# VH-VL binders against Netrin-A (NetA), part 8

Target 1, 267 residues: Netrin-A (NetA), of Drosophila melanogaster (Fruit fly) (q24567r46to312)
Amino acid sequence: EPRACIPDFVNAAYDAPVVASSTCGSSGAQRYCEYQDHERSCHTCDMTDPLRSFPARSLTDLNNSNNVTCWRSEPVTGSGDNVTLTLSLGKKFELTYVILQLCPHAPRPDSMVIYKSTDHGLSWQPFQFFSSQCRRLFGRPARQSTGRHNEHEARCSDVTRPLVSRIAFSTLEGRPSSRDLDSSPVLQDWVTATDIRVVFHRLQRPDPQALLSLEAGGATDLASGKYSVPLANGPAGNNIEANLGGDVATSGSGLHYAISDFSVGGR

## First folded at step 15 (VH-VL)

Design w5 (from v5 with heavy chain S31N D55N)
Fold by ESMFold2, look of step 21:
Structure w5 (fold): chain C 267 residues (1-267), chain A 120 residues (1-120), chain B 107 residues (1-107)
Amino acid sequence: as target 1 above (267 residues)
Amino acid sequence: EVQLVQSGAEVKKPGESLKISCKGSGYSFTNYWIGWVRQMPGKGLEWMGIIYPGNSDTRYSPSFQGQVTISADKSISTAYLQWSSLKASDTAMYFCARRDYPGSYYMDVWGQGTLVTVSS
Amino acid sequence: EIVMTQSPATLSVSPGERATLSCRASQSVSSQLAWFQQKPGQAPRLLIYGASTRATGIPARFSGSGSGTEFTLTISSLQPEDFAVYYCQQYYNWPYTFGQGTKVDIK
């Protein structure tokens, strides 16, 4: 039977200001590539052409399955900076979820961090880590729940286990006091935010068969994906790039971040 | 018209107290961070601290923690920078600035500056 | 604290010529970098925010570029009124910090 639903939360991100640190086509026409199953297809973005533009406003606009709009970053390079999305909710909300919906055929992020602010974007604290290598990259075990003493801690989720088209963070999942949120000052503070910042560190390697169609050339696009982390002593928290690799080069992967919806459940 | 208007220049002796002001107009004073920036003679700009008047949340740069007090009176849309005991090294130009929000976090409006001179 | 380092300390440029100012951050500040112009006895004036976006009313000869740790302010054709000190400032995370400034002298 249809379940009666009286939600306490709405999408606080709808029509809220969002800024991306990188947008495809902002530096002139650029090439990006999509990946599906065993194939790769490449296209051109250009912010001056409305038919080939992928602006940040697409993250918080109205979307549907017949009219999907996308934000796309510039193609990732081996020495490039991390890509950042910053969302201003405008006031304090109690958040239940943060969801990033991938564009169709988009390369998947491998390592990323969601930060929150409770002071209108002045200072930031970790909210959720995602990585296939939580311990190595973020110094945190892959955890799906907490004990009562640590309900206010950011956890790290292994992104490979949920191979789906969206990246979802449930703020209260696995936190024992969540059933009685109104009586838990700790969890009330934990879910409170005025702003959300997403920092993308690394992309997953595309399907190997799709990579076989790459033209020979520089290795920067492939090297900047999952393999840019230093092999020796690597610091935590910041963008880390690997030094010195093999001589094998992979050209023109066109890897980039592509998100069709950035939604935040809050009240 | 969004404006920040600071109090006038001050000439003081070491050991005296001082409170300078920054009055905001043309916007909702309680919804924006207001910060203070010091510029010593012939030197660059340095952040001192910042306050959110809506709830008085106040943050200081490490080198100014415990050296000054930042406060606000939202009933008259005014932020303050205060010394309990001035030193000669406090001689400087002091600016207030508003931080934009939402959507951006840059300083979009500046006061005209208040020159504070502390000498024997 | 994120340290912002500007170079050069002083830049002499002939009128009509291009001026290029550099700003480096000790760690990534994404694109949350602003450039200010300050003339003697005046408050700083915002030129560029978001590393590359010109503030309202700023002439097109001012442009900014960069992301992460390295940023550039370019004045494509220096005018007499551009004689000033220029500061970069990160606003990625508190405490916010300025570079030490670049003084632009018109040769």
Scores: ipSAE 0.819, ipTM 0.917, lowest interface PAE 0.7, mean pLDDT 84
Fold by ESMFold2 at other seeds, look of step 21:
Structure w5 (fold): chain C 267 residues (1-267), chain A 120 residues (1-120), chain B 107 residues (1-107)
Amino acid sequence: as target 1 above (267 residues)
Amino acid sequence: EVQLVQSGAEVKKPGESLKISCKGSGYSFTNYWIGWVRQMPGKGLEWMGIIYPGNSDTRYSPSFQGQVTISADKSISTAYLQWSSLKASDTAMYFCARRDYPGSYYMDVWGQGTLVTVSS
Amino acid sequence: EIVMTQSPATLSVSPGERATLSCRASQSVSSQLAWFQQKPGQAPRLLIYGASTRATGIPARFSGSGSGTEFTLTISSLQPEDFAVYYCQQYYNWPYTFGQGTKVDIK
């Protein structure tokens, strides 16, 4: 029986160009910090060293569970600009999802917006809002569905779910005409995009209990009771945190955005 | 290699029509936005509008909406800027520029400019 | 529209010295900011895109920095050919807009 070729959904973001507004180590070596097991673990990023670089290309390359590649932003400050990712799909796709996979042990974003373009990145419209404070920050209720008269509107989803390492937007979920997309010009237009832009506004503060949890990645054996990170007033008289200076201490937590995969389901 | 070549200088009277051109070469003309920028004598650069020749999607800056027409003929890789009735205040240098894509959105290639003089 | 404001309007600098040009956006443009150089009778020349990336063939003495609403173009050691007008342009969202220009002039 002859079958018409109908395109299946693919990851349209795979190998697509992506630009980040902020990348750790792009203007020289910087420190970033993760929070694990009641301790702050700080590391160095440096874009001139391939072993310590976290470039935007890591967002759309092939990842594997044995060697997760990450993009990392510079550490965020209260006075700094929002961090933006911009992805060019190269052509029009009908999108079913946009997913951002967090790096292992990464701080979780609290407030962010996904925008789309249908005109090859010339102009942008909101696609999805995420926040623990949808009403206060974006003027929108946190809701899972739209009415038939507003199927083309961006919604705001509350991102309070602990231990989930993905931020996911399903483009058609909760939209009444989604079951008959072929007969809905409104939803066909709604799911169409040539480019995706993600704007990160705020990070969640790490929950102390969530820092005891291990995301995907090697678990550390704590049975030995030994410590590898010196405390500030250790008996040896030299402390790596103290030697690394006041800039990391005065700039705060070293929190940053860290994403291992930016995937977009489309046809 | 990639080039935008504009039509020559024009001297016109108020009330006349004019269509100036910008021919692209060395690249796939239909896959890039082409925009027009005005520079009045002694003044800065102003965006007028932009067109995507592949589907003729055309956008104007608000102050130029309804004042000019931007079009393209993809069969000859040429974009156009057109006035139906010139005014003396249309005296300016006009540049075309290509916007890079994908992966970038900045203006990477410029035409040499077309001087339009409108005087009685 | 996103308004781009450059300062100073004119900058008088001696050859060999450093010039610092400022560009401010009325709202965040992320890092989607370009700098252009223009000499009289010529088309604009792209210097910097992405706020800080030099375009092909641009000498290392040109550098850009900033993100969001505040941006800087620095020319570390001015050469005679660098006396020109400089424009910033945001390309974060249409309509794209230029700053009004900074003229770098011989002191």
Scores: ipSAE 0.840, ipTM 0.924, lowest interface PAE 0.7, mean pLDDT 83
Fold by ESMFold2 at other seeds, look of step 15:
Structure w5 (fold): chain C 267 residues (1-267), chain A 120 residues (1-120), chain B 107 residues (1-107)
Amino acid sequence: as target 1 above (267 residues)
Amino acid sequence: EVQLVQSGAEVKKPGESLKISCKGSGYSFTNYWIGWVRQMPGKGLEWMGIIYPGNSDTRYSPSFQGQVTISADKSISTAYLQWSSLKASDTAMYFCARRDYPGSYYMDVWGQGTLVTVSS
Amino acid sequence: EIVMTQSPATLSVSPGERATLSCRASQSVSSQLAWFQQKPGQAPRLLIYGASTRATGIPARFSGSGSGTEFTLTISSLQPEDFAVYYCQQYYNWPYTFGQGTKVDIK
């Protein structure tokens, strides 16, 4: 039976400009650390050295399992701002997904927001919230679906679970009219964007045993809520109430955001 | 060369109407936001409003909403700032500026300015 | 609106010395912060965008730093042509806003 032909979705982010508010080594050579199992390994980033450079263009270049390229933020500090990625698609697209692929051994974001613009980056609206503390941080319940009355609303979901190396937002999942998108003006408007902005608010800390290799020093920022430490035996990482004088790591931990791919499915 | 060229200086009396222009050249006029900035004598810079000529989407800073009209004629690559009834307090230098896109959002090209003098 | 507050209002500096200008935002503007130089009767001249990136043709003595709500413009080894008014401007969210300006005078 004949049906209307629609264009295939493509990665609209491929070769598109991305601006990061923070890039490791932008203020001179910096130390950053990776945590794997129970070990810490630290390295140097430096924007002036191509072999130790982790620029934002790595987010939208071709990437494969044999040659993973990464953008890395500067290490997160208590006095620092949120970290932002801003992607310009250049024209209107109908988006089906936004995916951030973590670099190998990268710590996971705990709390973040995806915004979209339909006016070429002049104004912005929430598209998706992710947090282990949706109500506390964003004033929203954690939801997996939307009723017909709320199909045009951003939801908050928990992406902090450690079993997945990517953070994925499906723009149409759980939205009743998605089965007939071409006949739904509400969802067509919902999925339309010219630009995407990702704001990282909080980073999950590595397993406490992995932090044993961390050299002590620097200020503790748990009072401001910039970090969380996953509970050893609890659900998704959140430990805002951790003891500031004990084993809590701060900016000296070398923790940072590290993303290898910023993909946007669009047509 | 990307350029914004503004209309010449104006001397007016209170109550008169005025429309000043900003002509863009060397780029695709309809694909960039272009806006207007006021500078009163001895004062700082103030955003008035901005327009996307491709669809005429127009936004104003709150203090200028209803005070001026921003428009564009894409057939001649020209943006306009217009008053229906000038006041002495409208005496100022007016600049147009283009916002860069994609990849950046800063004002990358400025017009030379248009001095508007309104006196009784 | 995001309010941009500059300090000091006026800065007196001898030629060859360092000038440090501050700009504070009422809420985070990430790194979408520009610095402009303006001399009387002229259009603003872009110095820095993205908080820290020098615009094309801007001398290395101009540098910017900061993110979020706190930003600085530093002019190392001031030259005679650097005496002007300097404005910060956020372009993170509309409406875009300028600081009130910092006048850099010769001491």
Scores: ipSAE 0.820, ipTM 0.911, lowest interface PAE 0.7, mean pLDDT 84

## First folded at step 16 (VH-VL; from w4 with heavy chain S31N D55N)

Design y1
Fold by ESMFold2, fold request of step 17:
Structure y1 (fold): chain C 267 residues (1-267), chain A 120 residues (1-120), chain B 107 residues (1-107)
Amino acid sequence: as target 1 above (267 residues)
Amino acid sequence: EVQLVQSGAEVKKPGESLKISCKGSGYSFTNYWIGWVRQMPGKGLEWMGIIYPGNSDTRYSPSFQGQVTISADKSISTAYLQWSSLKASDTAMYFCARRDYPGSYYMDVWGQGTLVTVSS
Amino acid sequence: EIVMTQSPATLSVSPGERATLSCRASQSVSTQLAWFQQKPGQAPRLLIYGASTRATGIPARFSGSGSGTEFTLTISSLQPEDFAVYYCQQYYNWPYTFGQGTKVDIK
């Protein structure tokens, strides 16, 4: 049977510089929360204490199962900016994948965009969208493949399954000319990047049992635009839009982005 | 050690051409973006454009597209800003600046400035 | 193009007092925001990058904060050498853009 070439690749992100727009504990001790087995639990982060710090450096270091290192953002609030990771590869690579590995018990992202640069971070273009609401949030249909006329177009994918502990983008999946990459200048340009930027827009809503542990401020955060809405269960008796909440105070759910590994397969 | 040294002040008449320079030293010239910033008398700073000398990739801010030419000669580590026909409104101070990379994207090194005066 | 708007245009402050300068972006620039100081006849001097990180050699009285669209430069106790014009600049995406500047005057 015919077989696609198994590409040689390295993790181009290993030990590469990465900057996060938000890091838990950067302005002193903060409370952050995560859920485990349907319960929310909260802890303290503090960048001045190495045992309670979660710096961006953890995204591109070596991890092992006995010593997982995490980057953690500050807790998300309705008034806060999106959270951004910016990674400099330092030179041009042909990319095969971008992977974000979630920390244990981490709240899960729902909506985010991966951008790339081919000009050493001067300008940026969309590379991949992720959302449970691709059309509403990004004006794009949910797609798993492209046609031959737009193989270089960024797609939007849904990553709502709760058992997947990582967010993965395969740069060539679903693109018709991918098997013959060496003969496609369009796809060669498509996979080329010098830098990657990830923008997190929304977290997934925690399951209903975890919601019982939230403080009043945390319930207000869940009504904000920073969390996905639950799916309707049926038209007759279910919520179709949870857009009745007020503005969020500074107190929040403590939920945040937490990533243990930012990997980029390249050659 | 890292330095950007610009050419000297210029006094010109409207309609004349001009090419001013920015020479980099103490670093690998071809691996960094170099940009040009205008400051009109009594006014603020404005980005004009930027070049990557390693491959001559050149970008302009919208209001300067087609108004000036930015170029580089990597054999002598020098970037240039050029007008084909000066106007009196081109009277300004012009700075070059280097953008840091990787891991950073801000302008970390500046030239001393070149005063260009265009008067009849 | 991302428009950067600074306020106030001029800030009159006595030596030893606190100065607070504002910068607003027309769309999010994350934390990719720098502050520069400029004195007459001189090139701009980098003070703050990444919205809040002091550049090498910058005194602790300079601090920056903010993310997204709203940013602040604070000078906690003005010294005579701090009277200058201050610019914010986004470097989130090309074209890079400056604010129009805030002049910090003695009085």
Scores: ipSAE 0.848, ipTM 0.926, lowest interface PAE 0.7, mean pLDDT 85
Fold by ESMFold2, look of step 17:
Structure y1 (fold): chain C 267 residues (1-267), chain A 120 residues (1-120), chain B 107 residues (1-107)
Amino acid sequence: as target 1 above (267 residues)
Amino acid sequence: EVQLVQSGAEVKKPGESLKISCKGSGYSFTNYWIGWVRQMPGKGLEWMGIIYPGNSDTRYSPSFQGQVTISADKSISTAYLQWSSLKASDTAMYFCARRDYPGSYYMDVWGQGTLVTVSS
Amino acid sequence: EIVMTQSPATLSVSPGERATLSCRASQSVSTQLAWFQQKPGQAPRLLIYGASTRATGIPARFSGSGSGTEFTLTISSLQPEDFAVYYCQQYYNWPYTFGQGTKVDIK
């Protein structure tokens, strides 16, 4: 028999302030590209043109299937910084999930970290790692669960296993004391946050057909380490990034991060 | 109008105690980090520490840990910086500053400064 | 802690000319970087936050750029009131840290 009320949760991110470190077209018109069914398609973003703007506000507004709004970063380059999203919830919430919904036809992230703050954005700690190369990039094995000794630790998960158009982190999944949350101070602290920060490190490598359509800049970007390399033997194995070219490209691949919804389930 | 008003200049001798203040007005004092920045004569700015008055959460920069005490009295919207025993090297200008939140994390409001002079 | 390094220490520029100030972080601070102006005996004045956003009331001649570890403050046409010391500060993670300052002096 239940000993507590059946909880409900809300999207704590709705209408909350979000800041992106990079937005396509913020410094003038830029070219961006995506791949759909192995077909490369490039377009223009420009923050001064409402029809071609993809601002951070799109991450936390009300989306619907008939009017999807999208935030897009500038195209990734080997010389560029990681791309960061920072979300202020404004108060403490107990979080059940963090979900990033990809824009239609968006390039998929491979390696990223979700951080949380419990002190209103003053200091930050890892909450979840995602990568096809967890050990190589983050020094952590890929794991689905913890023991009771490690329930307060961030895990690393392979994003490529969820084949849907979203990246999802369930805060309590695979943590033994989650059934008794009310009696676990460790997990109560674990799920508590005032702010969320997402740091994107690498995109997934384009498939072989899409590679044939890359312009000269795309080959240099692939060599830069801003793209994942397929794992020969799974997440625990060693991997060596390919050297795809020696020529200097004049422009990048146009690939970028594109998110239509940044959702946080909380109470 | 959001303001931070600091206590007046102090002239002290080594070994004396001192508590200087920073009074916030025009905002909800308990909902913002407020901190202290030191500027030694002719030198740059240094973060000393920061406090969240709503729960008294207090953080120090490493070089100031154990050297000063930061506190707040939320009933009068005032933050404090205090020394139990001043040294001549504590001679400096001290600023308080508020950190904006939510949506941003930069220091948006500064006090006018308090000059502390410690000489024997 | 994240070390912020400014260059040059002193920049001598004639009124009406362009000044370019640099700030480097020991590790990425994303775009969580602010620029302050300080004149003798005064509190710092916020010029730029988020690496590139002008604070309210700051003239358009001030602009900021950069992300990650390298940042620039540009003053496109120096005015007499712009001769001051300029500090960058990261607010990406506690402890927050300042650069050591760049003094902009009249040539």
Scores: ipSAE 0.851, ipTM 0.929, lowest interface PAE 0.6, mean pLDDT 85
Fold by ESMFold2 at other seeds, look of step 16:
Structure y1 (fold): chain C 267 residues (1-267), chain A 120 residues (1-120), chain B 107 residues (1-107)
Amino acid sequence: as target 1 above (267 residues)
Amino acid sequence: EVQLVQSGAEVKKPGESLKISCKGSGYSFTNYWIGWVRQMPGKGLEWMGIIYPGNSDTRYSPSFQGQVTISADKSISTAYLQWSSLKASDTAMYFCARRDYPGSYYMDVWGQGTLVTVSS
Amino acid sequence: EIVMTQSPATLSVSPGERATLSCRASQSVSTQLAWFQQKPGQAPRLLIYGASTRATGIPARFSGSGSGTEFTLTISSLQPEDFAVYYCQQYYNWPYTFGQGTKVDIK
């Protein structure tokens, strides 16, 4: 016999404003490429042609398996900036998930950060890190160890494996006070957001047949590459990135970020 | 029509207090960040601080923390910038500006400016 | 805080010619970069937001480009009313910061 109504969770991102820092075809027709089953195929994007446009609004519109709409970034380059998505929810929500659904044949992001704001986009704090190299890129362990002392902190996960077509962050998973959320001010603050910002750092290369196994460290690797190369003998839980020169060569590959849905579960 | 209208020019002596105002109209005052920008004579623009009138959340640029007070009275849709004790170095033009939201975060509306002169 | 550096400090150009102004950020601001025009005794006027989007009512001769740390404002054919001081400003994260300004003078 509850005496108060608590709303069910909804997709707070539906029809919410979203801005992308990079969109394929925004400055004229561009070539973009996909890699499927050892075959490379390239196409044209152009924001002035509705049949060849992949705008940010596709991230938060209606989507289905028969009419998949995609946002596509411009092809990534070794010298280019990180690619950013910024979503304004318009008010405070308590969030349970953030999900990015990859477009068909899209290469998976290897390294990215989800940030949140609680002050209507004025300031931002880390919410979740993803990388095959959590320690090297973000200074965080890849292991998911959470106690009461750090249950309000961003963690780093390696979910860049090729078989999964989505990237999912569950805000409360593995956090002890989540079973009693209504009585935990710490976790209530943790899940509260007005805005979400996603920063893509590196794509996973679509060719896992890397021939080089090199140990690399420090800022020079971070400064030089927008792609990761999986290595067979990397650290526990993390793949060691190597600067193979091939990362620079693949910068002209036409590969890009492609997302069909940006979903945020909230109340 | 969205507008920010600032109070008139001030001539003050060092040590005096001052509170200048910025009145918003044509929009929901409590739902937008509004901030203050200083321009010293012959110099560029510098952010001082910003307030969200709906909950009085107030942030300052580091060099202005503790030097001024930013406040708002949402019942009259007015933001304020105030000094408890003016210095000659406070002589400047002061602008208020509104930050757009949601969907964007740029400063879309500016006040006309308030010239503050502090001299012996 | 994010430092914005503009160059050149002064740019002398003839009417009808192209002006190119640069703005550099000390760290990436993505595309959350605005350009303002200011004339003496006036409030700043928004020209460009999102690095490249013209504000309402801004003539097409103004264009912006860039992302990350390097940004450019281009005025394709200078008109007499375009001689002013131009500022870039990042709004990627608080505190927001301006560049020092570029004065565009008649040659």
Scores: ipSAE 0.846, ipTM 0.927, lowest interface PAE 0.7, mean pLDDT 84

